VH-VL binders against UPF0735 ACT domain-containing protein LBUL_1260. Designs and how they scored, part 2

Target 1, 144 residues: UPF0735 ACT domain-containing protein LBUL_1260, of Lactobacillus delbrueckii subsp. bulgaricus (q049t6)
Amino acid sequence: MADYFYVHKKILPDYLEKVLEAREMLDSREAATVTEATERVGISRNTYYRYKDYVFRAKDPARGQQAVLSLLLADLPGALSAVLTCVTDHRASVLTISQAIPLASHASVLMSLDLAGLKGDINTLLADLKSLPFVKNLQLAGLE

## First folded at step 3 (VH-VL)

Design r18 (from ro2b with heavy chain I54Y F55W; framework fv_rolinsatamab)
Fold by ESMFold2-Fast, scan of step 3:
Structure r18 (fold): chain C 144 residues (1-144), chain A 121 residues (1-121), chain B 107 residues (1-107)
Amino acid sequence: as target 1 above (144 residues)
Amino acid sequence: EVQLVQSGAEVKKPGSSVKVSCKASGGTFSSYAMHWVRQAPGQGLEWIGEIIPYWGTANYNQKFKDRATLTVDKSTSTAYMELSSLRSEDTAVYYCARGGYFYGTYYFDYWGQGTLVTVSS
Amino acid sequence: DIQMTQSPSSVSASVGDRVTITCKASQGISSWVAWYQQKPGKSPKLLIYAASSLQSGVPSRFSDSGSGTDFTLTISSLQPEDFATYFCQQYYSYPLTFGGGTKVEIK
């Protein structure tokens, strides 16, 4: 599960803050692709993918009112239902959902969540979503 | 510990079918996909397809789509690959391998020992 | 289908050498590449996945670099047990495809 600590950045590798910067460029649409974002901040794509789901700014996950999630769902019966159930079990509400036509066994999904009622923290929700069958490439695309 | 054990070597005639088994022990059988990969003597690896035990559904490499059938018996934690209309070029070692389809990962952390299938008259 | 091209097809090396194996994808595959080691008569063994994650139990002398289309597996100080054939694999899209293999043999 989610185990997160608040640590002073001076004891951490320098590239972790650059991972956050790259993610912020993608979230703000300053960069269109991971390649562009990582090149601009000076880290490898490997470094970005390795740490992107495990590093957050101290204020971001705890106080987000709304979240935007990007994910790929296998084109299987019950896949979307399982995702929606996981969201509502954590007392978050789905505000919008946009699903592309499935390509190569997966559909690109973008969903906006209301976190006002969230039980626990968003990282626990994200970890549980990632553990679901047929969920891939889950990313926190925005947090407001 | 996770272990994949395959059935023994087979010698088949051209035009016949072969059915190879792969029994999984340890770990969570239904949480992973079972993949099938073959290797002709002295050649590289070729992906045949995957079976998703949780759903009982399979995805195939188009090259094998018309001849391969992947199935699973969840009660015995055993996956099967059946290849029909065998030709001499199907002579290869056939491997089962575990992938994390449910987690969006298609690399293979555990492999069976391999089953040699020889197609000759 | 995504074609994975490995070079060289074979390399002769001595214990202690740095060995570099290259894998090129016919299209962008992000970091969705895995590397395997295969010894004669044995099944392949996973070394590295997601282009940077070392599989549990694999020695730290194995590493990789690259993204997009060009990937490199490096063995920093070759040991006797490292003489084997190595394969790259993309798992970006179906069908899953492997490189042709690189045989690392004794000089």
Scores: ipSAE 0.000, ipTM 0.492, lowest interface PAE 14.8, mean pLDDT 81

Design r2 (from ro2b with heavy chain F102I; framework fv_rolinsatamab)
Fold by ESMFold2-Fast, scan of step 3:
Structure r2 (fold): chain C 144 residues (1-144), chain A 121 residues (1-121), chain B 107 residues (1-107)
Amino acid sequence: as target 1 above (144 residues)
Amino acid sequence: EVQLVQSGAEVKKPGSSVKVSCKASGGTFSSYAMHWVRQAPGQGLEWIGEIIPIFGTANYNQKFKDRATLTVDKSTSTAYMELSSLRSEDTAVYYCARGGYIYGTYYFDYWGQGTLVTVSS
Amino acid sequence: DIQMTQSPSSVSASVGDRVTITCKASQGISSWVAWYQQKPGKSPKLLIYAASSLQSGVPSRFSDSGSGTDFTLTISSLQPEDFATYFCQQYYSYPLTFGGGTKVEIK
């Protein structure tokens, strides 16, 4: 989540919440078309398309395919890039990485993944990550 | 500096078990993973598994998972590999080798001298 | 499992020759390959790790190149003490796997 931050909605433009409302109507099939949904909430189709992929509620279904992994990672050239490549090869995205202070050239790492585009299943991704020799104690810390 | 000294050659009957030891001297024993690799006569190298003393965990090559048991005695700086249900195909030189868990290094900078295990009927 | 295919299986060369040994991984392993030398009756000895780091005490005539799936060990000017079998090893993914070995015989 390095590109996202927690912000009170009163300092945001009014139309952003309406983009979320229109998307929810489409996802629930309460509205059949983008035109119907945007007309009902009072925004333009252009506004909807511009912002629909960048605004989410906490616990929003569009964000519900997220995993949080905890692991020990060696502080070696290429170790992090190999982990990122493994994630990307499975068509998942890394949202955030936080690394604790290294102890003896290894570090406790917590990473959040977006699984919306995942090819195959999460168990295959976890098995492949766990098999990397510089990755230890890999655990699924959360699924949201 | 660092030395790895293994136990002597063994001759075993099919179906029995063998336990090979590897005593480390020099350096800090618990700071590094200990790996086990075998080599059948005239053949290549095959990785059996690793044990990480600092975490008390072992990782195995799935081919050996049901028969191999890796343990350590930290007080004597000794690692052990036990292989059960021996077959003639298990005849090989068995090596212990030092890797670096804390640094994620799984190349082997120090090797034991090897222990020949012969399985004969 | 990642298969490491090593070629040639043996080579005969004269002192002073350049010897090249190739190792191919069945999938991408970045630069996570190590090379070992094994003389008859002895344990393997580490030569190179992380595809470019020469182990201390190893002569500079040994070098490695490659990334991804194709790796090469080069001995720039073969010496009599270089008679040995050479193995590559990937440490990108469990299980750790080795190449089949290349026996270098000096003519």
Scores: ipSAE 0.000, ipTM 0.485, lowest interface PAE 16.1, mean pLDDT 80

Design r20 (from ro2b with heavy chain E50G; framework fv_rolinsatamab)
Fold by ESMFold2-Fast, scan of step 3:
Structure r20 (fold): chain C 144 residues (1-144), chain A 121 residues (1-121), chain B 107 residues (1-107)
Amino acid sequence: as target 1 above (144 residues)
Amino acid sequence: EVQLVQSGAEVKKPGSSVKVSCKASGGTFSSYAMHWVRQAPGQGLEWIGGIIPIFGTANYNQKFKDRATLTVDKSTSTAYMELSSLRSEDTAVYYCARGGYFYGTYYFDYWGQGTLVTVSS
Amino acid sequence: DIQMTQSPSSVSASVGDRVTITCKASQGISSWVAWYQQKPGKSPKLLIYAASSLQSGVPSRFSDSGSGTDFTLTISSLQPEDFATYFCQQYYSYPLTFGGGTKVEIK
């Protein structure tokens, strides 16, 4: 979402990286308890609990694997199918799709994609989707 | 039996415009896109653009977007290509060709006979 | 823009020969390639689409193999009526682009 931004760790307090380290110890079972993990990295339990849900690594598998696209799709049989085929050709998967009632000639579409299998980068997929004659106003609404 | 019949050859002066027609018969005109492709003498094929009759909207090759205008008259099943600001380099045979407008269908199954446009003094 | 590089530019062949023409895309185009035949003074004619689908009425001696970026048109046993120029075309995305053409000439 909009509430998260990409920040270089140099401008952040050092304990935020330690929060990540403590969480990784718990996830890997290298530490059995929060107390053990926080003592090993040198932060308080209060610091861990206060920040643990708000910091993530840039390459965390849970982040950056999903995209949310917003677009206007022509009210034409087969248009949605063509979009889905384009997504699949790039080895991305559609997780969810919602299509609003067409207003005049186009319907608002919101779709979430699983990028785990994506071949190449997302910009190539977006460029190819934008090239389809029945797709308008394609935007990357979110990247999780 | 789908047939695309184009208007006759044109000789134009530099700086003028030309408008070529392509009348479709047989098949369903509105179920397909009409594309335009040119070929200079002895040269290869170059895509100009395509129009989707259902939407009335056209997509252009960026090289031609400022000079080409594609239109259709659905009542007569006729497509038109107008090219303005003609130069000698625009001398070519211009083809209309039928294609799909869904992803994976932009190949051309029927072609018009071609219209020679000669641009000279 | 997706560049389609076709080779060779020309080939001299005899009736009965196996002729192969290669087409390379500058990026992946899935199976979205078509092949056309053009005889002097005539419009191009569709031979193959979707890299493997033979257009109705086209002889079975024409075939395509390939996917992604590399495609090959094969004429298994060249006939007199096959002397022509052949073009590949990608239709994966706009702008639609063609290869430079291969002229198949009688030896």
Scores: ipSAE 0.006, ipTM 0.565, lowest interface PAE 10.3, mean pLDDT 84

Design r24 (from ro2b with light chain Y91S Y94T; framework fv_rolinsatamab)
Fold by ESMFold2-Fast, scan of step 3:
Structure r24 (fold): chain C 144 residues (1-144), chain A 121 residues (1-121), chain B 107 residues (1-107)
Amino acid sequence: as target 1 above (144 residues)
Amino acid sequence: EVQLVQSGAEVKKPGSSVKVSCKASGGTFSSYAMHWVRQAPGQGLEWIGEIIPIFGTANYNQKFKDRATLTVDKSTSTAYMELSSLRSEDTAVYYCARGGYFYGTYYFDYWGQGTLVTVSS
Amino acid sequence: DIQMTQSPSSVSASVGDRVTITCKASQGISSWVAWYQQKPGKSPKLLIYAASSLQSGVPSRFSDSGSGTDFTLTISSLQPEDFATYFCQQSYSTPLTFGGGTKVEIK
């Protein structure tokens, strides 16, 4: 997004943040209509439509848009598929996966995740991944 | 490789406060949770709470929430546990321990050597 | 709070013996259990965590089993350095809780 720049919200009109709030209500189904969402945040429908495609939240510093995980995965049928299903069930996407040849009973795996669509928080995703009996030494190697 | 070094033994009077430090070296301080666990002489282990430096969040065992305060100084890679309103039953060895991996990991891969806090009149 | 009930409280054993220690959680914790060894005057040492993962440097004679609410630590052939107190810990939710400990002592 070459046309965008990072600015502190204090120099922006307050209605721009309200546009983001209204869009979030619609996306989460907390509001069923644009009229309902805009009335709740105190902006007009015209303000919402005028700006909705031009304002976006910056990456959340407490929850990055991309994560890199390292883990040891048991060399068992379905082990990798179960990990991928767990990631997808949390609405995260796998961007890359690198797997070494298994040594004895486990393979070293490095995967990068897109967290833009993540349902809930990353801690819940990591907890669920660690609860899988074939996942060992799971570590968050990076957030970006 | 990774080492946690705690401050020395303390002798305190009932009603006072104690502050124990835990200095981490050999690893990435902000990437892991730091936990505090105590052990009364000859007894079992009791979890006090955790602090997650990257989020600035501290979570406490309800038993200690009104008396314990967990803080960190990222510039010195040091975690602190302060316990107020001390009573004789708070006499214990207090450990800091690293939560093995970033986020949601609740096993402790590295432990400090322990700090004996004795509460007596 | 999840209560961890550990048994036995102590066991007397000889070198070469098979030793088993059990933990029961008051509610389901999946495979989220860790096991620690503590020798007198020292901090606990992690033996096993998450899904029977053996900590680096821990001998293969240590193993665990179980899921849900019932868990077991096994030492297949007890060595002189294994005389210590052992603790289980649930890693499922806060507050984190430990078993009462099992002292493995020389017969």
Scores: ipSAE 0.000, ipTM 0.481, lowest interface PAE 17.4, mean pLDDT 80

Design r25 (from ro2b with light chain Y92N L96W; framework fv_rolinsatamab)
Fold by ESMFold2-Fast, scan of step 3:
Structure r25 (fold): chain C 144 residues (1-144), chain A 121 residues (1-121), chain B 107 residues (1-107)
Amino acid sequence: as target 1 above (144 residues)
Amino acid sequence: EVQLVQSGAEVKKPGSSVKVSCKASGGTFSSYAMHWVRQAPGQGLEWIGEIIPIFGTANYNQKFKDRATLTVDKSTSTAYMELSSLRSEDTAVYYCARGGYFYGTYYFDYWGQGTLVTVSS
Amino acid sequence: DIQMTQSPSSVSASVGDRVTITCKASQGISSWVAWYQQKPGKSPKLLIYAASSLQSGVPSRFSDSGSGTDFTLTISSLQPEDFATYFCQQYNSYPWTFGGGTKVEIK
């Protein structure tokens, strides 16, 4: 019996994900202290200490080492940056990116990712990318 | 491009149930949550709940939890809202709306045209 | 539940005017506010989300400012098509809640 269950984060208080973000900043050395990490994420130190040992990102046991994604991206300021930020926030590394000239309102984007450093599972990354308002037709073209 | 088309107006008696449909086209149905929001005459917008097709889960505003049932038919890209035990106070325009289902994405980028539900004798 | 208090409930304005609508959250919502425009008999239309993001196709005269609990929608130079009711929505904490609406009407 595990004391944990799989729950969609949308029904949980938002500070729980912020606890994970603060812990990840400390683990990656993006923040040197708990005070710095919690201040940057916008939670109290008390909230961090209360929940830090009870919240974890989902794991994907079938996770591959490299992925190739194809998507249509709206030709809007910040759209590509939002996609790249989402990828790096999940600690995947962008190996290559190819963006075609936009036709009408969207551009084709092909990107290769190194998943060795991935936080959580690839399905979570794909779902987060698909939820971005500027992303359409996201497909996993390859996974090894 | 993205379009949400809702079923037509309904007139219902108190104590009955209503089921409204919302057919999505143009976008990737499974990549988004479908939300239901109502607007009573002279009142503001009120969130009823959401269904997340990719996870098969529905989440409800506590006020509607005992009366609302949200479902989807993925094969037809159609979402449904059923509201039971209708009262005159349930008279409103009911909207379906598309939103994200991850932190920071719960705004509604596309809305159906609305379905007027009138509850009267 | 987070209460969103919108003011004013109505504002009379002329074409070319700067219109400001305020939305106050009963607790901190970070930047998770969206703004919608609704014309009579029509569905709400998304204008702005995440405080700094203008929805595709929305004119640049619409802007959002604020964080935490106090948010402001500004229409820098009101156009004839802007006469409508405007709503704010918080999406920081479930359930999602909306402001009471502000009707922008002809002076």
Scores: ipSAE 0.000, ipTM 0.489, lowest interface PAE 19.3, mean pLDDT 81

Design r28 (from ro2b with heavy chain S31K; framework fv_rolinsatamab)
Fold by ESMFold2-Fast, scan of step 3:
Structure r28 (fold): chain C 144 residues (1-144), chain A 121 residues (1-121), chain B 107 residues (1-107)
Amino acid sequence: as target 1 above (144 residues)
Amino acid sequence: EVQLVQSGAEVKKPGSSVKVSCKASGGTFSKYAMHWVRQAPGQGLEWIGEIIPIFGTANYNQKFKDRATLTVDKSTSTAYMELSSLRSEDTAVYYCARGGYFYGTYYFDYWGQGTLVTVSS
Amino acid sequence: DIQMTQSPSSVSASVGDRVTITCKASQGISSWVAWYQQKPGKSPKLLIYAASSLQSGVPSRFSDSGSGTDFTLTISSLQPEDFATYFCQQYYSYPLTFGGGTKVEIK
């Protein structure tokens, strides 16, 4: 994510974690209203509204924010780095990479991506990846 | 508007080293790979290696890895190729060439004017 | 290493002729081939990349066909400024390699 920091929660005010807890209660329907959720976690409604759009858990992507890509990658130094750089330039994050043993000149690669921070359309990301000369047979294997 | 301007011709003795410069202008220097290619008189093109300024890494053709050193000075947008232990067969025009966009493009859209290196006794 | 073999090494042609230059890779390279034009005393100039993409500013009389191991550069109607040496290049695998060149000469 371009303008977000990855920081350890111990250096953060405790109310930020409580904002996340309140939001999770609302999303799971464990609490029916903002008032109920904020009372249960011990923060004011003002605190919730102030921070609710600026605090997120790193590994809690919403459904429809993950993609799985299948591709053949040339066995060239820097080929994987170029793919990773293309992904991060579009503000997507790589969650996992699985690479098969290269067969002659290419390796089969499966990548799962977090699209929560994606800038622009996924189709633009896919087009840019397909334009890389060492990437072949790029397919969107899954989207959720 | 992108230009690659190389240093002038060199005459060297066998066993010496040569260092050729390539100054880039008119583009974002750090976003592209810079490659080095040579051409002996009347011969074809031979790839020496590449340097990727954003990573500070260089990749070499194995034929040249023990003699070639590719470096870059980001502050002056200048790439350098040094070739040591020169032999008569190293007599060639040496080109720098830009390797497309930073995302690993390996064809060369802009070329320097070339630097003739003559190795003679 | 992938060897790129060009044929012929030279060809004599007249203005208006259709000229074809072939390039054969020792292994499959999909479509990852580029073509360059070089005039005497000048640096190479990119004509075509990815086997089918014409570089901006290059005349449409230049085209490539082929995939896998066999590629052909075609100049559909040779012009006076086309007398030059042409090189193919694979960028499928390291080290990057070039064909030996084809000199297109005035007949």
Scores: ipSAE 0.000, ipTM 0.503, lowest interface PAE 16.0, mean pLDDT 81

Design r31 (from ro2b with heavy chain T105W; framework fv_rolinsatamab)
Fold by ESMFold2-Fast, scan of step 3:
Structure r31 (fold): chain C 144 residues (1-144), chain A 121 residues (1-121), chain B 107 residues (1-107)
Amino acid sequence: as target 1 above (144 residues)
Amino acid sequence: EVQLVQSGAEVKKPGSSVKVSCKASGGTFSSYAMHWVRQAPGQGLEWIGEIIPIFGTANYNQKFKDRATLTVDKSTSTAYMELSSLRSEDTAVYYCARGGYFYGWYYFDYWGQGTLVTVSS
Amino acid sequence: DIQMTQSPSSVSASVGDRVTITCKASQGISSWVAWYQQKPGKSPKLLIYAASSLQSGVPSRFSDSGSGTDFTLTISSLQPEDFATYFCQQYYSYPLTFGGGTKVEIK
């Protein structure tokens, strides 16, 4: 991706890793609120909101440009299809999908994407996915 | 580089519970699903369930749903499997295994060394 | 549940032999099958996954074929380190299920 670098954390401010830790606490439900999570890791709520959509853990950059998305998807006809259409409209390719059995109203979905053909940047794709009314808790779980 | 290290062997009485840990190192814990698979002595592999750390959600094999509880502690990069109401047929080696990162989440690219749980008497 | 039936349960072979292991799914699973190798006292090791993809570091003598319900793992020229038990696994639907295993042992 044009706007992302693979960078050693030693040259980065320590609060960026704390943003990831706060997000992980919220996702695991170890913290119920943003306030609780940010207080535990020692960053401000403003720091969390400012950076939460721009810092991600990355693994195996030699495999090329790939992304892993996690989301909660409403258990409604066409919900997954709309997500897939949004991805392909941005010229990304879906490599794999892991969908959990729906729990009441939503199902956990993990998707791996090939970004080699991506039109625009990943942020635009994520924003469009987040705008879908049946998508919740969209996170970029891994990048490259 | 990536290593899954499990807790040591356990000997349990029927009716008790066991909690096995799986500590991930050398990798990004939250980007993967962690699965639990068991193998009775001389037998094949049996899937127990998976936990997706970033969601905090777990999916279970119906056979184990009422007795198994999968949890994670992200601060220590550790996954746990608790199995209650143990019977002698629960004697097995219990493995944690990582779901794939780039190509899928349903097959297992790294495995823990296994934890022998013996249920006797 | 999707049942995975492996045959044979065991096979005796010599170094240099071609070994074929079959795996039959109780219903169509497309190509969503993985193969594992397990040596005594050790954890399973992934050999092949998703559309005939060899796991990094796995020798090219290992290959698979099949789609739908019938799948085959082939070892084209058996080496001493290949004596192990092999398992297939479907990842088409929950619960994930494994074959019963095939033990490849020395003649």
Scores: ipSAE 0.000, ipTM 0.480, lowest interface PAE 18.4, mean pLDDT 80

Design r4 (from ro2b with heavy chain F102T; framework fv_rolinsatamab)
Fold by ESMFold2-Fast, scan of step 3:
Structure r4 (fold): chain C 144 residues (1-144), chain A 121 residues (1-121), chain B 107 residues (1-107)
Amino acid sequence: as target 1 above (144 residues)
Amino acid sequence: EVQLVQSGAEVKKPGSSVKVSCKASGGTFSSYAMHWVRQAPGQGLEWIGEIIPIFGTANYNQKFKDRATLTVDKSTSTAYMELSSLRSEDTAVYYCARGGYTYGTYYFDYWGQGTLVTVSS
Amino acid sequence: DIQMTQSPSSVSASVGDRVTITCKASQGISSWVAWYQQKPGKSPKLLIYAASSLQSGVPSRFSDSGSGTDFTLTISSLQPEDFATYFCQQYYSYPLTFGGGTKVEIK
């Protein structure tokens, strides 16, 4: 996240918000082409292409929600880091982690998450975590 | 679009080591795992292991874990397999193959051309 | 380790024939099986993954059926370019394992 700042749009050039509007028109198919979308919002195609991958709207967080996950994590280098990266990529915050001593090939992990910033649904996060090769028996143990 | 190009054939003495390279082009190198599979003459396919560049993690078939070392050079998009303590039974074509690193995606969509390693006295 | 047993080891068939190859896993692997084609002197090529998903560019005459422990690859109408050895692969658990291969020879 270090490459992005949360700033008020009043201090930004007005064309940045227009880039977002043009992209939204294309994604919703309200405009069929980049030319149509950019003409409707009043920016050049060059401006659109220059900035389209670097400007995003803030999402409304799921305030006050917390989740507790239980999983078995393979005893391999990078396994825990992969899990943490997946969680933070979904904009959830890790509050606590408890990892038991590994028995056989896997360790039991309990993780509590703050879902205030969560991108999308908790089920999408769970699906992505379940897809990691180091993760088995992922369960949602608790949800506020 | 995606290509995996392997280093050339090698002849090695028993007890020595071999290092095979696999250079990826045309795709996002760090978004995938690189797997190594061998095929002895006239025989089937045998999985050696995988390396996941994004996590710096390598997973091995137990049969090879004490002799195989998988590494990557992200700057050149090149994966390496080193096999030590070579025996005549290690004579095989060695393939690199691109696969997923998430559960349910460890099938191989692109393969290198293969590197013949011959171990003879 | 999960053992993949493939049968037959070879089959001789004519162009236009229906060919079936069977693969049996020593334990349940859900749908996590892939099929590969290997022509003499060439690398394997992915045909089917997840026991039903046809890889892009692979002809529709190739199909798979099965779940759990028993899987079948079918070539509905054999073509000259289908002369090859076919392998199944489980990717349910480590180590990844392959069947012994089935050589399809066109009469």
Scores: ipSAE 0.000, ipTM 0.498, lowest interface PAE 16.3, mean pLDDT 81

Design r5 (from ro2b with heavy chain Y101T; framework fv_rolinsatamab)
Fold by ESMFold2-Fast, scan of step 3:
Structure r5 (fold): chain C 144 residues (1-144), chain A 121 residues (1-121), chain B 107 residues (1-107)
Amino acid sequence: as target 1 above (144 residues)
Amino acid sequence: EVQLVQSGAEVKKPGSSVKVSCKASGGTFSSYAMHWVRQAPGQGLEWIGEIIPIFGTANYNQKFKDRATLTVDKSTSTAYMELSSLRSEDTAVYYCARGGTFYGTYYFDYWGQGTLVTVSS
Amino acid sequence: DIQMTQSPSSVSASVGDRVTITCKASQGISSWVAWYQQKPGKSPKLLIYAASSLQSGVPSRFSDSGSGTDFTLTISSLQPEDFATYFCQQYYSYPLTFGGGTKVEIK
């Protein structure tokens, strides 16, 4: 949705995750009332009601961790294939790719990855991607 | 490495508008938020707003919302801040600054050199 | 808006001194404070973020502490190049806000 951002929870107030936990307790029947759920997670009922309709976890829990990468890719045969091979060699899966039409010699690429099967850590994957001679300006745009 | 280069000093009349540019080199322009911060002579720092090129979204300090417009030109890796209806109290050095080392961070790891905007009649 | 109050407004110190600058937020901001150094006529430079992460290239004599509402920047042994104004910044909530600054003058 246009009104939602993908942000790392590290930069968010701790109580937002507690709102999610309280709602999950209510949905699972671990808590019977909002009062019980909010007391168990340590937030006020006012905090719960204020934020409960504006914070969500990923809808597909089977998806695992996700990363969003932004990069500039040379408009050469095999360039995208080499990027995809590097990703799959690290046991990550590509969920989406958005590639702008190349302007001059390079195209902007935005790529979403499923990291559930990732071999090693994401820093190793990023280092290997950056080592490819046709990849420029690679950045980790988001991580969940 | 990463460098932010801003346009030169401006002298403006009250009621006019100013548009300051900030050209980024090195790193990925589209992956970072670009922020604008001003500093009046002898005063502290004041946040104006941010633009997030990857989302096409700009967020503003309420104080500036009706006068500031933040835009980017991705083809030239340049961010712009336009401030309208200028008043004498808008006299300040205006900085562009890159937001953090990770998507959505709000501390500033690289700063432009600053652009002095003087509003006088 | 979250107000960031710095103290002192200025301090005069000798080379080798320990300098402490405090920053108080008007409400709890967890650890989401950054510290900047600004030399006369120059842009601010990031020193510390997330109340514990020293920016690459920043000397180890700079450190910080605190959580919630009270934060401190410490320079353990002041050097001549540390003459500057120091600012804290909260990034817990919009709008982003800065402290008023502390000018460190080396005697």
Scores: ipSAE 0.000, ipTM 0.478, lowest interface PAE 18.2, mean pLDDT 80

